# Miniprotein binders against q9bqp7, part 11

Target 1, 240 residues: q9bqp7
Amino acid sequence: VPQNWFPIFNPERSDKPNASDPSVPLKIPLQRNVIPSVTRVLQQTMTKQQVFLLERWKQRMILELGEDGFKEYTSNVFLQGKRFHEALESILSPQETLKERDENLLKSGYIESVQHILKDVSGVRALESAVQHETLNYIGLLDCVAEYQGKLCVIDWKTSEKPKPFIQSTFDNPLQVVAYMGAMNHDTNYSFQVQCGLIVVAYKDGSPAHPHFMDAELCSQYWTKWLLRLEEYTEKKKNQ

## First folded at step 3 (miniprotein)

Design E5
Fold by ESMFold2-Fast, scan of step 3:
Structure E5 (fold): chain B 240 residues (1-240), chain A 86 residues (1-86)
Amino acid sequence: as target 1 above (240 residues)
Amino acid sequence: SNEELVEQIYELRLKAIEFIWKAEELAEKGEYDEAVKYLEKAAEIYREISKLYKEIGDEESAKLAEELAKMYEELAEDLKKAIEQG
């Protein structure tokens, strides 16, 4: 159990919409801050095995593609992911003018991949929105908060070049989702309670995306692991 | 024949990639002992690929395959050491 344990769910909040909830999805901008982001905490607290695997994957790719080829590959993967997120934000927020200007964003294989999942997504409450845990002192930028099959979820959209049929194959993504969830549940800019998570892995070739649903119990289990990573980050920062 | 050797190299490359993906999947799940075994199997396949490339006179590809074999052998050995430390 982490030394600085704190609950993921806020007992003063409900899952039910109320009259104070905005009709338009929230999009709170991420402010530059000395407060660590979820992604920074996770990146700085990888296990020795995780760091070694990433470094060896990088070295292997450089060996196979050359240094310039590897940079082009990683740049293209990053750009594809960015455009995928922009397309999803446009699709889920019909009022957004990007939908009018960039119709090409809506016609990728990744968008085809998530079509079946999007049919089950409704009641969007936040898109590309900043969250801050006021007590635990971390920030994040979540992709989406919406109902998936009737359950309010923090939804994280991922692109992948290989199949990930099991949630266990998702590298730190469950921790990222619950970190955003815990922050949102205790952020005064939001009034609702999120208890579920969804990681959606989309494929470039349009193959059906894999949804990895996380119920409240699973979220609580990953929350404890996130708190341990946050504690490790705090200790490491003191020693630098 | 060179056509048969090229076909064999292709099949071995696919098998090595499958083993590497399996090792990565196992490592992400924390199953490092099994991940090590698949990395060692992938290294053996790349060593075989290197021999076949030498037979068709592709020394550059043979050298690359040998470097990949060494890389996966070293990765497997380092994971073994990390398991014993952790």
Scores: ipSAE 0.000, ipTM 0.181, lowest interface PAE 12.7, mean pLDDT 79

Design E6
Fold by ESMFold2-Fast, scan of step 3:
Structure E6 (fold): chain B 240 residues (1-240), chain A 86 residues (1-86)
Amino acid sequence: as target 1 above (240 residues)
Amino acid sequence: SNEELVKQIEELRFKALEFIIKAYELAEKGEYDEAVKYLEKAAEIYREISKLYKEIGDEESAKKAERLAKLYEELAEWLKKAIEQG
């Protein structure tokens, strides 16, 4: 149980559309400062199991590919992920933006993989947008906030080489999603409330993406775990 | 025999992984000097693995083990420098 608990949801906000909502999705730029990002907090508070799995993976890859091959492989994975995110932002943005994109990006295996998810996505409110938790002092850059099957969600798009049919297989991704959610719910740049999350794992071969929907209760459970990671990060920094 | 050397290499690989895990645990607790020590021990084990691969005539695997030794040596140096500047 975290020593300093703070609510993920903001009772003063609603998830319903209102007349003051912008007609174009919000895209607030991420500003660099001394406030830690969600990614930094998670990276510096990895569990023993996470460290073991990461090191075992790195050792195996370096043994097979060599140092330069490993760097090339990780660079390619990173680039593919970036291109997938760019394509999704283009698809979910106004029609004018879609016409500026390469047709080949829109026809990739990853985009084919998410087609059945995209059919259920509407009411986009934010894309590639910065969030800051003003009280807990952390920042992040979320992928998307939109309605999925009628529910307003923080949506995180992931690419994977192998199947991830269980949410537990997505590692810290649920913590990342709820960290963004809690920040957005308490960020004065936003007026609405998000209570649900969605992690979408897309596959390069076009196999149907695995959606991992997180309802309000599940988000609250992962939020408690995020608060513990944030507390651990803060104490480690304090004791330096 | 080559079979015995392969078993020794496997045992050393697991030992190196255990030291790497311990290094991260120590860094997490703020015990940076001990963390560096275990990263250096892991690198030393990979240099030993490289020598064993050379004994069985597997020069390519020996080179791969040398690359891993360098990577953990560099990680230890990076952590030392991060401590000095942080």
Scores: ipSAE 0.000, ipTM 0.186, lowest interface PAE 15.0, mean pLDDT 80

Design E7
Fold by ESMFold2-Fast, scan of step 3:
Structure E7 (fold): chain B 240 residues (1-240), chain A 86 residues (1-86)
Amino acid sequence: as target 1 above (240 residues)
Amino acid sequence: SNEELVKQIELLRKFAEWFIDLARELAEKGEYDIAVKYLEYAAEIYRLISKLYKEIGDEESAKKAEELAKEYEELAEKLKKAIEQG
């Protein structure tokens, strides 16, 4: 159990809509700070097995593509992910927002892949929005907070060229989701409570995306693991 | 610092009581399986509170927190058995 446990949920908040709640999704910009980001903490605290597998994958790809080919491949994967997130933000934003619609952003296999998930998404509360845990001192940029099948969720959109039908195959993604959830629940910029998570894995070929729903209990279990990673990161930084 | 630990204990206690209240409301609505989980969460929180009280040398409060943890673990088990019977 982590030495400095902190609860994921905030007892002073409700998941029910309030008349005073903003009608437009929140988009708090991420401020650069000495405070570590969720992705930085996770990257710096990978297990020996994760590091080994990542290094072997990198070596294999370099052997197949060359160093320049590997750089191009990695750059293209990043760009595709960025475009996918931009397209989803456009789709989920109110029609009245002054945003240029790029037809190409809306026409990808990834967007086709998530169509069946999007029909169950409503009540968007936040998009591409910064969160900060004021007590635990970490920051993050979450993709989306919305109702999925009637439940308010932190939703994380992922792209993949290969199927990932089980949550266990998404590596640190559950930790990322609960880290954002815990931060948002204790961030004064937000007034509502999120108790559920959703990881959506979209496929390049348009095959139906796999939704990995995380209820409150599963979120609490991953939250404990996230706290251990955060503790490891803090200790590692003290020792350098 | 003991002052910081006391603040943490108070926050944890608020969360444990919230989970207990939520479990009660869920049980009243017939959502017994979810109610059980929140009672188990409350028990885990009280066990952590007990450990923190031991760190600051408050053995009496630590014992009371451990007793609450056992109480809610037992309540969760009783509710599980009641579900199986009905």
Scores: ipSAE 0.000, ipTM 0.127, lowest interface PAE 19.9, mean pLDDT 79

Design E8
Fold by ESMFold2-Fast, scan of step 3:
Structure E8 (fold): chain B 240 residues (1-240), chain A 86 residues (1-86)
Amino acid sequence: as target 1 above (240 residues)
Amino acid sequence: SNEELVKYIEDLRKLAEIFIDEARELAEKGEYDEAVLYLEWAAMIYRFISKLYKEIGDEESAKKAEELAKEYEELAEKLKKAIEQG
């Protein structure tokens, strides 16, 4: 897929606040269809190095925890991540009803970990919202679109457990962010332009989260890599 | 082909270097438990690189990769012992 035919940024859009922008964050539901998701594309086009490391990590964990223990561990990691995203959606939503969600959902080391990042987050425009790139034919569910230190970003919240973090798609996190960005910038359900990304890695023990900011130039570089992964996925689908 | 395999080895070296850099930064921040994990993963990658070099008959490069694996395994063990004492 030629990069010049499918730019990440939409020249007809602005990142500045518009009077027509909704007062509450957008939350467009993800519809099931034949169109591939960002996560599906990335999972089906992992490099040999990524596959090798994931398999070695899995084997090591099974040796230490047993097969049932490994299943329980991975299920708990998934549940913790889900609850973290639910808590962040509640905290960042201006709607009164969402602020009254389960009190226990707001109490975790991960939420403590991100407190200093959240102080720099404002102007939330979308939460847990579906995006679709109408011409490239892929979909995704992004975590958050908000201003971080005054810049409008696609924000992706990640959890990390010590001492054995899961390396499922570590190098694909920037690709996931720019895929959502490009989709949103060309999705008719949205009217604004996003040019920056932010990956936030939160820690279970409450240690300060690490923010990884991506400026417009870096996003453009990762967009090229995302287009190559999408092309690889399309070719694999034809050959299966 | 040998060219394709050599390129694969170079990609593995780059990944190992990323993990080593991450381990160093984590250790500097006092995150020793996580630093140990990244060092162990880097060592595992170098072990694999050594096996790949042996397959193409490059015994000299295989020995160097094995030596790097041992160095990072030793560093991980030293950090583990330091954590136990701290």
Scores: ipSAE 0.000, ipTM 0.121, lowest interface PAE 17.4, mean pLDDT 77

Design F1a
Fold by ESMFold2-Fast, scan of step 3:
Structure F1a (fold): chain B 240 residues (1-240), chain A 91 residues (1-91)
Amino acid sequence: as target 1 above (240 residues)
Amino acid sequence: SAEEKFALIIEFLALVIEYYLKTGDPELLKEILWLFKIALEIAKELGNERLIELAKQALEIFKKAVETGDPELMRKVLELLEEAVRLAQEL
C-alpha cells in the first residue's frame, strides 16, 4: 500500500447534473508548471518489464523498417492520434457547428471505428480539459468526461494500427484514466464526481473499436497503483 | 542478470494474460505469444532445463486454453508461470 494514501472519490460531490452546471463542456487550459503531469510521472516510472518490452519492440521495428522508416512510422502514428482527438473534440462539442474540419479525418477508419460507441455517449461535461490534484500535486489534460451508457466516465481515446500495432503501455492507460479522475474529483474548477472510466481503442481499418469500461471498484484498484507510481516519482525527484 | 530478466518477463507475461482474460482483446494474444518466445530464449541462455520445460509446458497449455476456452487450463498456465518465477528467484 502507498505511504501517502488519499481517496480517489470525493464524498462531497455527486455525479448527477444540477441546474448550475455549465451548458457548454469545460475546457480549462493546461498551464506550464513545475508540477509533474500524469504522462511525465508514468514515463519516468515505467516498470522494468515495460522498459524491456519497449526496447525489444523498438529493436524489432528498426530491423524491419530501418532507422528512417521507424522515425517516419512513429511520426505518422503521433499525427494520426492528434488528428483523431481533434476530430472527436469537434464532434462532441455542441458549439463548433461552423468549425473547419478535416474531411479526410472525419471519414477516416478511426472515426468509423468509434461510431457505435459515440451512439452511447451523451451529457458531455469536459473536453481536452486540464485537471490538477491540489493535495497530491500533479496535473493532467484529460480527453473527455461524458456519460457512457448512462454512467459518467473519464473517457480516453486511443488509436491502434492492427497490421503493425504500436506498443505503447496499455497497462498505463487505466492508471492515466484514474489519475485524471482523482484529480478532477478534488479540483476546485469542477463540481461533479466521476467514478467510472472508459478506454476506447479505435482501429485504422474501421473495424469496431474496443471499449474497456472501468467501474468504481476497478478504478479504486488502479488508483492504488497510480499512487505507488506517483510516490516512486516523488522519491526519485528527491534523490536527483 | 539473465535470471532477473527471466523473472520479470514471466511476471509481465502473467499480467498480460490476466488482462487478456478481462478484456478479450485479440491484440494481446500476439503480445502473449511474443513474451513466451522471449521467455524461452532467456531460459535457453540460462541453460536451466527445468525453466525451459516450464515455459514450454505453459505455452502448450496456453494454446489449448485459448482454443478450447477451458478456464482450468488457463489456471494451470498461471500456476506454471508462478513456479517458473519462484525457481528463477532461487537461482
Scores: ipSAE 0.000, ipTM 0.155, lowest interface PAE 12.1, mean pLDDT 78

Design F1b
Fold by ESMFold2-Fast, scan of step 3:
Structure F1b (fold): chain B 240 residues (1-240), chain A 91 residues (1-91)
Amino acid sequence: as target 1 above (240 residues)
Amino acid sequence: SAEEKFAEIIEWLAEVIELYLKTGDPELLKIILLLFKFALEIAKYLGNERLIELAKQALEIFKKAVETGDPELMRKVLELLEEAVRLAQEL
């Protein structure tokens, strides 16, 4: 699929502030639909090699930790990530729009890890908000849209127990970020244009988080790869 | 054969490294280090100094690649592992 046939950026949208932009960050609820999510597309289009290696890794981990230990490990990783996202949504919301603020969620190594990144984040426009690409027919739930060092970004928060100093170590994260970006840029629920991405990897021990900034050119490159994954998903769906 | 087992372990090691680069899962580092250890022990058992050298070089460069996050060092690791597989298959 040619990039200019399905562009990531919407030429009909301005990247300047809209006078009618709400003061409260947008939070469009994700509704269950037959339309596939970004995460489902990525999961269903893993290579045979990736699936095989992941399965072998799981078996090895089960041998090391036991079945219950492995379940506890994976549940803990999921729960830590969820709590981290909840804490960030609370911190970045300028209004008391959240039901209740959990002070314990604000006191973690992961939150300490991102403090220096948060100093450069302002102008929050969306938090935990649903996006849908109206033409390509996929949905997603993005973490955050805000200005990072003056540039409007789709920001994706990740947790890790070890440093990840380069983007090549991220789990399809660049594809996820650009998929959300392209969807938001073509979703009628939003009026602004996002051209940059940011993947922030936070560490459990409070070590400084690593920001992986994606400029417009890099986003366009990953957008092409995302379109290939989406096409593969669609073909698999037809042959089921 | 031990040579065939060595090639299998190195191929698996390269695959896990590639999965680590795609997923960023730090738990895969445990598996990677374990596979390096197995590969090195098999190379020592085979008594092939070049295989031992390649495995040791790959491990040291891998450690540095993880420490620094330098993608060129990681490419060097994968190149050394490919050379090790080719050499083992020629034996």
Scores: ipSAE 0.000, ipTM 0.135, lowest interface PAE 14.0, mean pLDDT 78

Design F1c
Fold by ESMFold2-Fast, scan of step 3:
Structure F1c (fold): chain B 240 residues (1-240), chain A 91 residues (1-91)
Amino acid sequence: as target 1 above (240 residues)
Amino acid sequence: SAEELFAYIIEILAMVIEEYLKTGDPELLKKILRLFKLALWIAKDLGNERLIELAKQALEIFKKAVETGDPELMRKVLELLEEAVRLAQEL
């Protein structure tokens, strides 16, 4: 149990849009500052097993590709993920459209993978938007807040090659989602409540993406684990 | 999938065992034990009794191989891990 528990949901909020909410999805810019990000907290509090698995995967890849080949590979994977997120932001934004050439590049991979999920997504309220938990003092940049099959969700888009890597994303993805959710629910820049999460794993070969839906109860369970990771991060910071 | 994750963990386990055989580094023994525990956890999550049996058998033989220094027991450990990977990939 964490020493300083704080609720994930805000009783003063509802999941229905307010009259004051903008018709265009929110996109609040993330400002760099001393306040830790969700990704930094998670990276600095990885379990010994996670650290070991990541290091062994790196060593294996370096053996196969060489130092330069590994750097090229990881750079390419990161760039593909960045482009995938940019494409999804454009597709889901009512005021933006993808450039024709960018759409053509993505049709033969990750975007094809996620098409069946996108058909169930509507009512987009935020895209690539910054969140800050004012009481717990952490920040994040979430991918998307929208209705999935009628439920308002924090949605996180993940890419995976086949065979898919089981390195970082699988272990901490639910924690990342609930951290963003808790921050948004207590961030004065937002007026609505999110109680559900969705992790979508898209595949490079266009195979159908896997949706991992998280209901309110599951989000609450992962929220407690996130609070423990945040506590661990704060403790480590004080000892440095 | 959990099957893919299991196969991946077993491959890492085999790699660490081979590194231990080359270096004799006792710190690797602790890493090997942790990887066996992780593999067993995944096998239980999969609910596949044969994968659970293979992982348990490999762990017990590994412990005996380390205690005795018998290379034939260590060879058997690696064979059981290879069978576990093959079985997981067929699921």
Scores: ipSAE 0.000, ipTM 0.099, lowest interface PAE 19.8, mean pLDDT 78

Design F2a
Fold by ESMFold2-Fast, scan of step 3:
Structure F2a (fold): chain B 240 residues (1-240), chain A 91 residues (1-91)
Amino acid sequence: as target 1 above (240 residues)
Amino acid sequence: SAEEKFAFIILELAWVIIEYLKTGDPELLEKILELFYEALLIAKELGNERLIELAKQALEIFKKAVETGDPELMRKVLELLEEAVRLAQEL
């Protein structure tokens, strides 16, 4: 797949607000079909290096927690991440009823961790919203599209724990962000242009979240790598 | 084995670097440097020139990343450490 035939940015779109923009953030529902999701493509095209690191992480955790303990740990990590995303959607929604939904969701260490980042977030355009690249035929569910320090970004919220953190998916986080970005920029359900990404890693103990900002040039570089992963996925699918 | 010790130390090193990036805690810098030197000693014990090269490159880039505050250099450090772990497992 030629990178110059499938650009990440859409020249017909602008990142500036316009009169046709809805006042409420978009939330397009994800509809399942035979079209692969971003996460499925990345999961099925993991490098041998990524598989090795993930397996080492798993073995280390099982050694310390036992098999049942590891299973409980991973279930709890998933639940905490889900609650964190729900809390962020509630906080960033302009509707007051959603902001008042659950006081306990707003008190977690992860929410404390991300407060300084949230102060710089405004102009929310989309929350928990489906994207589809009409030409490249993939779908995704992005967390958030909003201005971060004045720049419109695809924002991806991540959680991490102490004392035994490991980067389970850090290698693919930029690819995930740009895949969503490219899809949104070419999805008829959206009218605006996103050229930047932001990966925010929040911590369970409330330590300040780590923001990883991706400018347009960096997004273009990762887009090229995403196109290669998508091509690899398509190739493997034909051989199964 | 020495190969397993090397892999474990590199993984621990990556973890501490990530914690340093989160907290800015200068006490973690000392621990990071200690782990780099431990990794280099094991790589030399293994006699593997590629592992020695990767560890040295990662350490020098890490020092430059801390000095300049350039996040791209720190990303390069983590990439080199990942490659080192992969190669160590092949041995």
Scores: ipSAE 0.000, ipTM 0.142, lowest interface PAE 16.2, mean pLDDT 77

Design F2b
Fold by ESMFold2-Fast, scan of step 3:
Structure F2b (fold): chain B 240 residues (1-240), chain A 91 residues (1-91)
Amino acid sequence: as target 1 above (240 residues)
Amino acid sequence: SAEEKFAEIIYELALVIFEYLETGDPELLLKILELFIEALDIAKELGNERLIELAKQALEIFKKAVETGDPELMRKVLELLEEAVRLAQEL
């Protein structure tokens, strides 16, 4: 299928805010069914190089930490990431939580790391919200849609213990972001158009987070690659 | 064999490149350059002109990818290295 038949941007949608748009950020719940998620598509279509590098990393970690140590490490990384996202949702939501109980979560190094980015974030439109591409039949759960330095972006928050100066060091994250963007732009639950992406890599030690901004041109390039991954996934499922 | 040594060097090169992308550590750049040189020496030993060309192109594109941060150039490097491994395994 030609990629030109499925553009990332929806020409029927405006970039301008609608007066009837909700003032409270949208949070559409994710409903599981036969429709594949973005992360499943990406996981099932990894290249041999990606699989090789992941297996090599895993084996190295097991050699250093042991199997039990590796499990503890990975579960701790998962937990820290989950709590980071929960803290960001709380910070960006207009509703106050019990700060005295969330104090430890809000004072993490990761939250300190992202402070300078948050100063440039405003006009939050969606938080932890489900998206579905009506025509391409895939779903996802995005972190945040907000204006970053005046541009409406799908924002993806990542945690890391090491610097990530290059966008490709975020693995499939650019594909994930554009997949969410394309889905949102064609999802009837949303009325606006997003043309930019932002991947924010926050650091455990509180050093300044690295923002990886993706303009419309870059998003279109990654969208083409996402469509190839989606086609590969669909073919694998038909042959299975 | 020289073919097996070539594959091993390319696998190590890919891993170190991945680590460099994760850490940004300039010490890893020296190791990456050394591994490219070792791969070129083995390619020359194998006497395959295409293999030599692939390794040279990968190194030059890698340098540009590092300088520009262009993700398409870095993908091209990994594609060229994968093609080089395939050719070496067919020998």
Scores: ipSAE 0.000, ipTM 0.124, lowest interface PAE 15.9, mean pLDDT 76

Design F2c
Fold by ESMFold2-Fast, scan of step 3:
Structure F2c (fold): chain B 240 residues (1-240), chain A 91 residues (1-91)
Amino acid sequence: as target 1 above (240 residues)
Amino acid sequence: SAELKFAWIIMELAKVIREYLKTGDPELLKKILELFLEALFIAYELGNERLIELAKQALEIFKKAVETGDPELMRKVLELLEEAVRLAQEL
């Protein structure tokens, strides 16, 4: 059991829209450098199996592409992901000028892949926005908070070159989502409650993206696992 | 049994390494690396720290042996694989 258990949901918050809620999605800038980020905690607490699977993928890619080719490949994957997130922020923003800025950014196979998911997304409340859990002492930068099929979700956008997602690469995605959720629910910069998560895996060839919906119960289960990872990170930090 | 599968993979790995030493066939290098990675996967599943360490050491020395062409390093790889088989049989 986690040593420093804390609830994921805030009983004083509602997921229903309030008339006083901002009409424009929130975009809080990420400010602190010394407080660990969600991604840092997860990277520093990977299981032995996760470390091995990542190393196996890396060695196979190096064998196929060479060391320089692998570096170029990973740089390109990172750039494609960054452009995909920028395009989604533009599409989901209520500002028309922003949506029309870069036609090339909006023409990718990844954007084609998510069209059917975007039809079910509405009521955007936050985009590329910083969250901080003041009590548990961690920060993060979430992609999106919006209603998916009528339910308010923390939405995380992922890219994949393969139609079938790499299962091992999704191990920590649910933990990332619930970490952002728990932080946002207790962050004074936000007034609403998020109880659901959504991981959307988009494909480079434009084939339909796969949505992985997480209800409140599943989020609570992954929240316990996140708290254990955060505890492990804190203990490792004390020993270094 | 994961222990039996580990032993089988290590024995197959040693066999392919010996074949590579005889033929110099570059295609066998890819097969050797795949077998090393599969052995590591099984060692992690077994949760045995010593088997994981032996497999990692053997893989690193194998990479150096291929890069330098040093046959003594390749002999050390085979010795580490024999040790891994012995340990797996004691489980």
Scores: ipSAE 0.000, ipTM 0.249, lowest interface PAE 13.5, mean pLDDT 80

Design F3a
Fold by ESMFold2-Fast, scan of step 3:
Structure F3a (fold): chain B 240 residues (1-240), chain A 91 residues (1-91)
Amino acid sequence: as target 1 above (240 residues)
Amino acid sequence: SAEEKFAEIIEELAKVIEEYLKTGDPELLKKILELFFEALLIAYELGNERLIILAWQALLIFKKAVETGDPELMRKVLELLEEAVRLAQEL
């Protein structure tokens, strides 16, 4: 019941590779169950300001595109994001051949956009892999854990058709990254420590992706905010 | 031209791969990956979808060849690079 103090980093783990680390990137399947996901917690604990901004964006888009056009737009954004993640998984996994679907995305601006970032990515340890914080009781599905410019990072890939991302996820991206990081650092399926995060925003027109690097101090700051959101979720669940 | 630059980068890439196969020098591996990404940048600049696909296929198979040590996969990489050069020369 009580949510006690939990550090993001595990003092018993190293960020250096060790002999027990698998040579193949880990891909633990996500078990959908009663335990809340990171995205569920964040969606259920949006601030009044975040809810207002999301509604304002929705109404503006509906006014511009019509209700059916808005549904088509959001569906298309979701599908493009899903395919982008699948293509990146294929590119970063040395054990996977290109699928027909991935070939179409290799011609897309999103993959062109992110290639400069991919040049600096190596030592991939996990791809599309489930994490669970065993004591805080939440789960997530992270995109990638790899070295970016020599630093082991939880990497979150984002797509943007326009210079701005989906408004609903704009403010919570760092929280999502640190939630995955804290879970992985305390998940028995993993043996290593991640102390850094990277949010990569790729653009549909092929413009160079924006990397937002999060060092250990910044991750610790966002971890505190994530813990507050998790507590708020738990309290709201009790009152429902 | 961009087509000529692409062909030159791919030819250099093939040479460095052959040297890596002889020496096993990990510094050459870094150079190979850099050349692959340089070739991809040019392929996107050219906007030719077949060149883009060939370059990505060669890179992915190269990574698998290095991980597994499979010489047949490495031969396939060199074949794909030769195909990419031929295609670039036909643009």
Scores: ipSAE 0.012, ipTM 0.586, lowest interface PAE 8.1, mean pLDDT 83

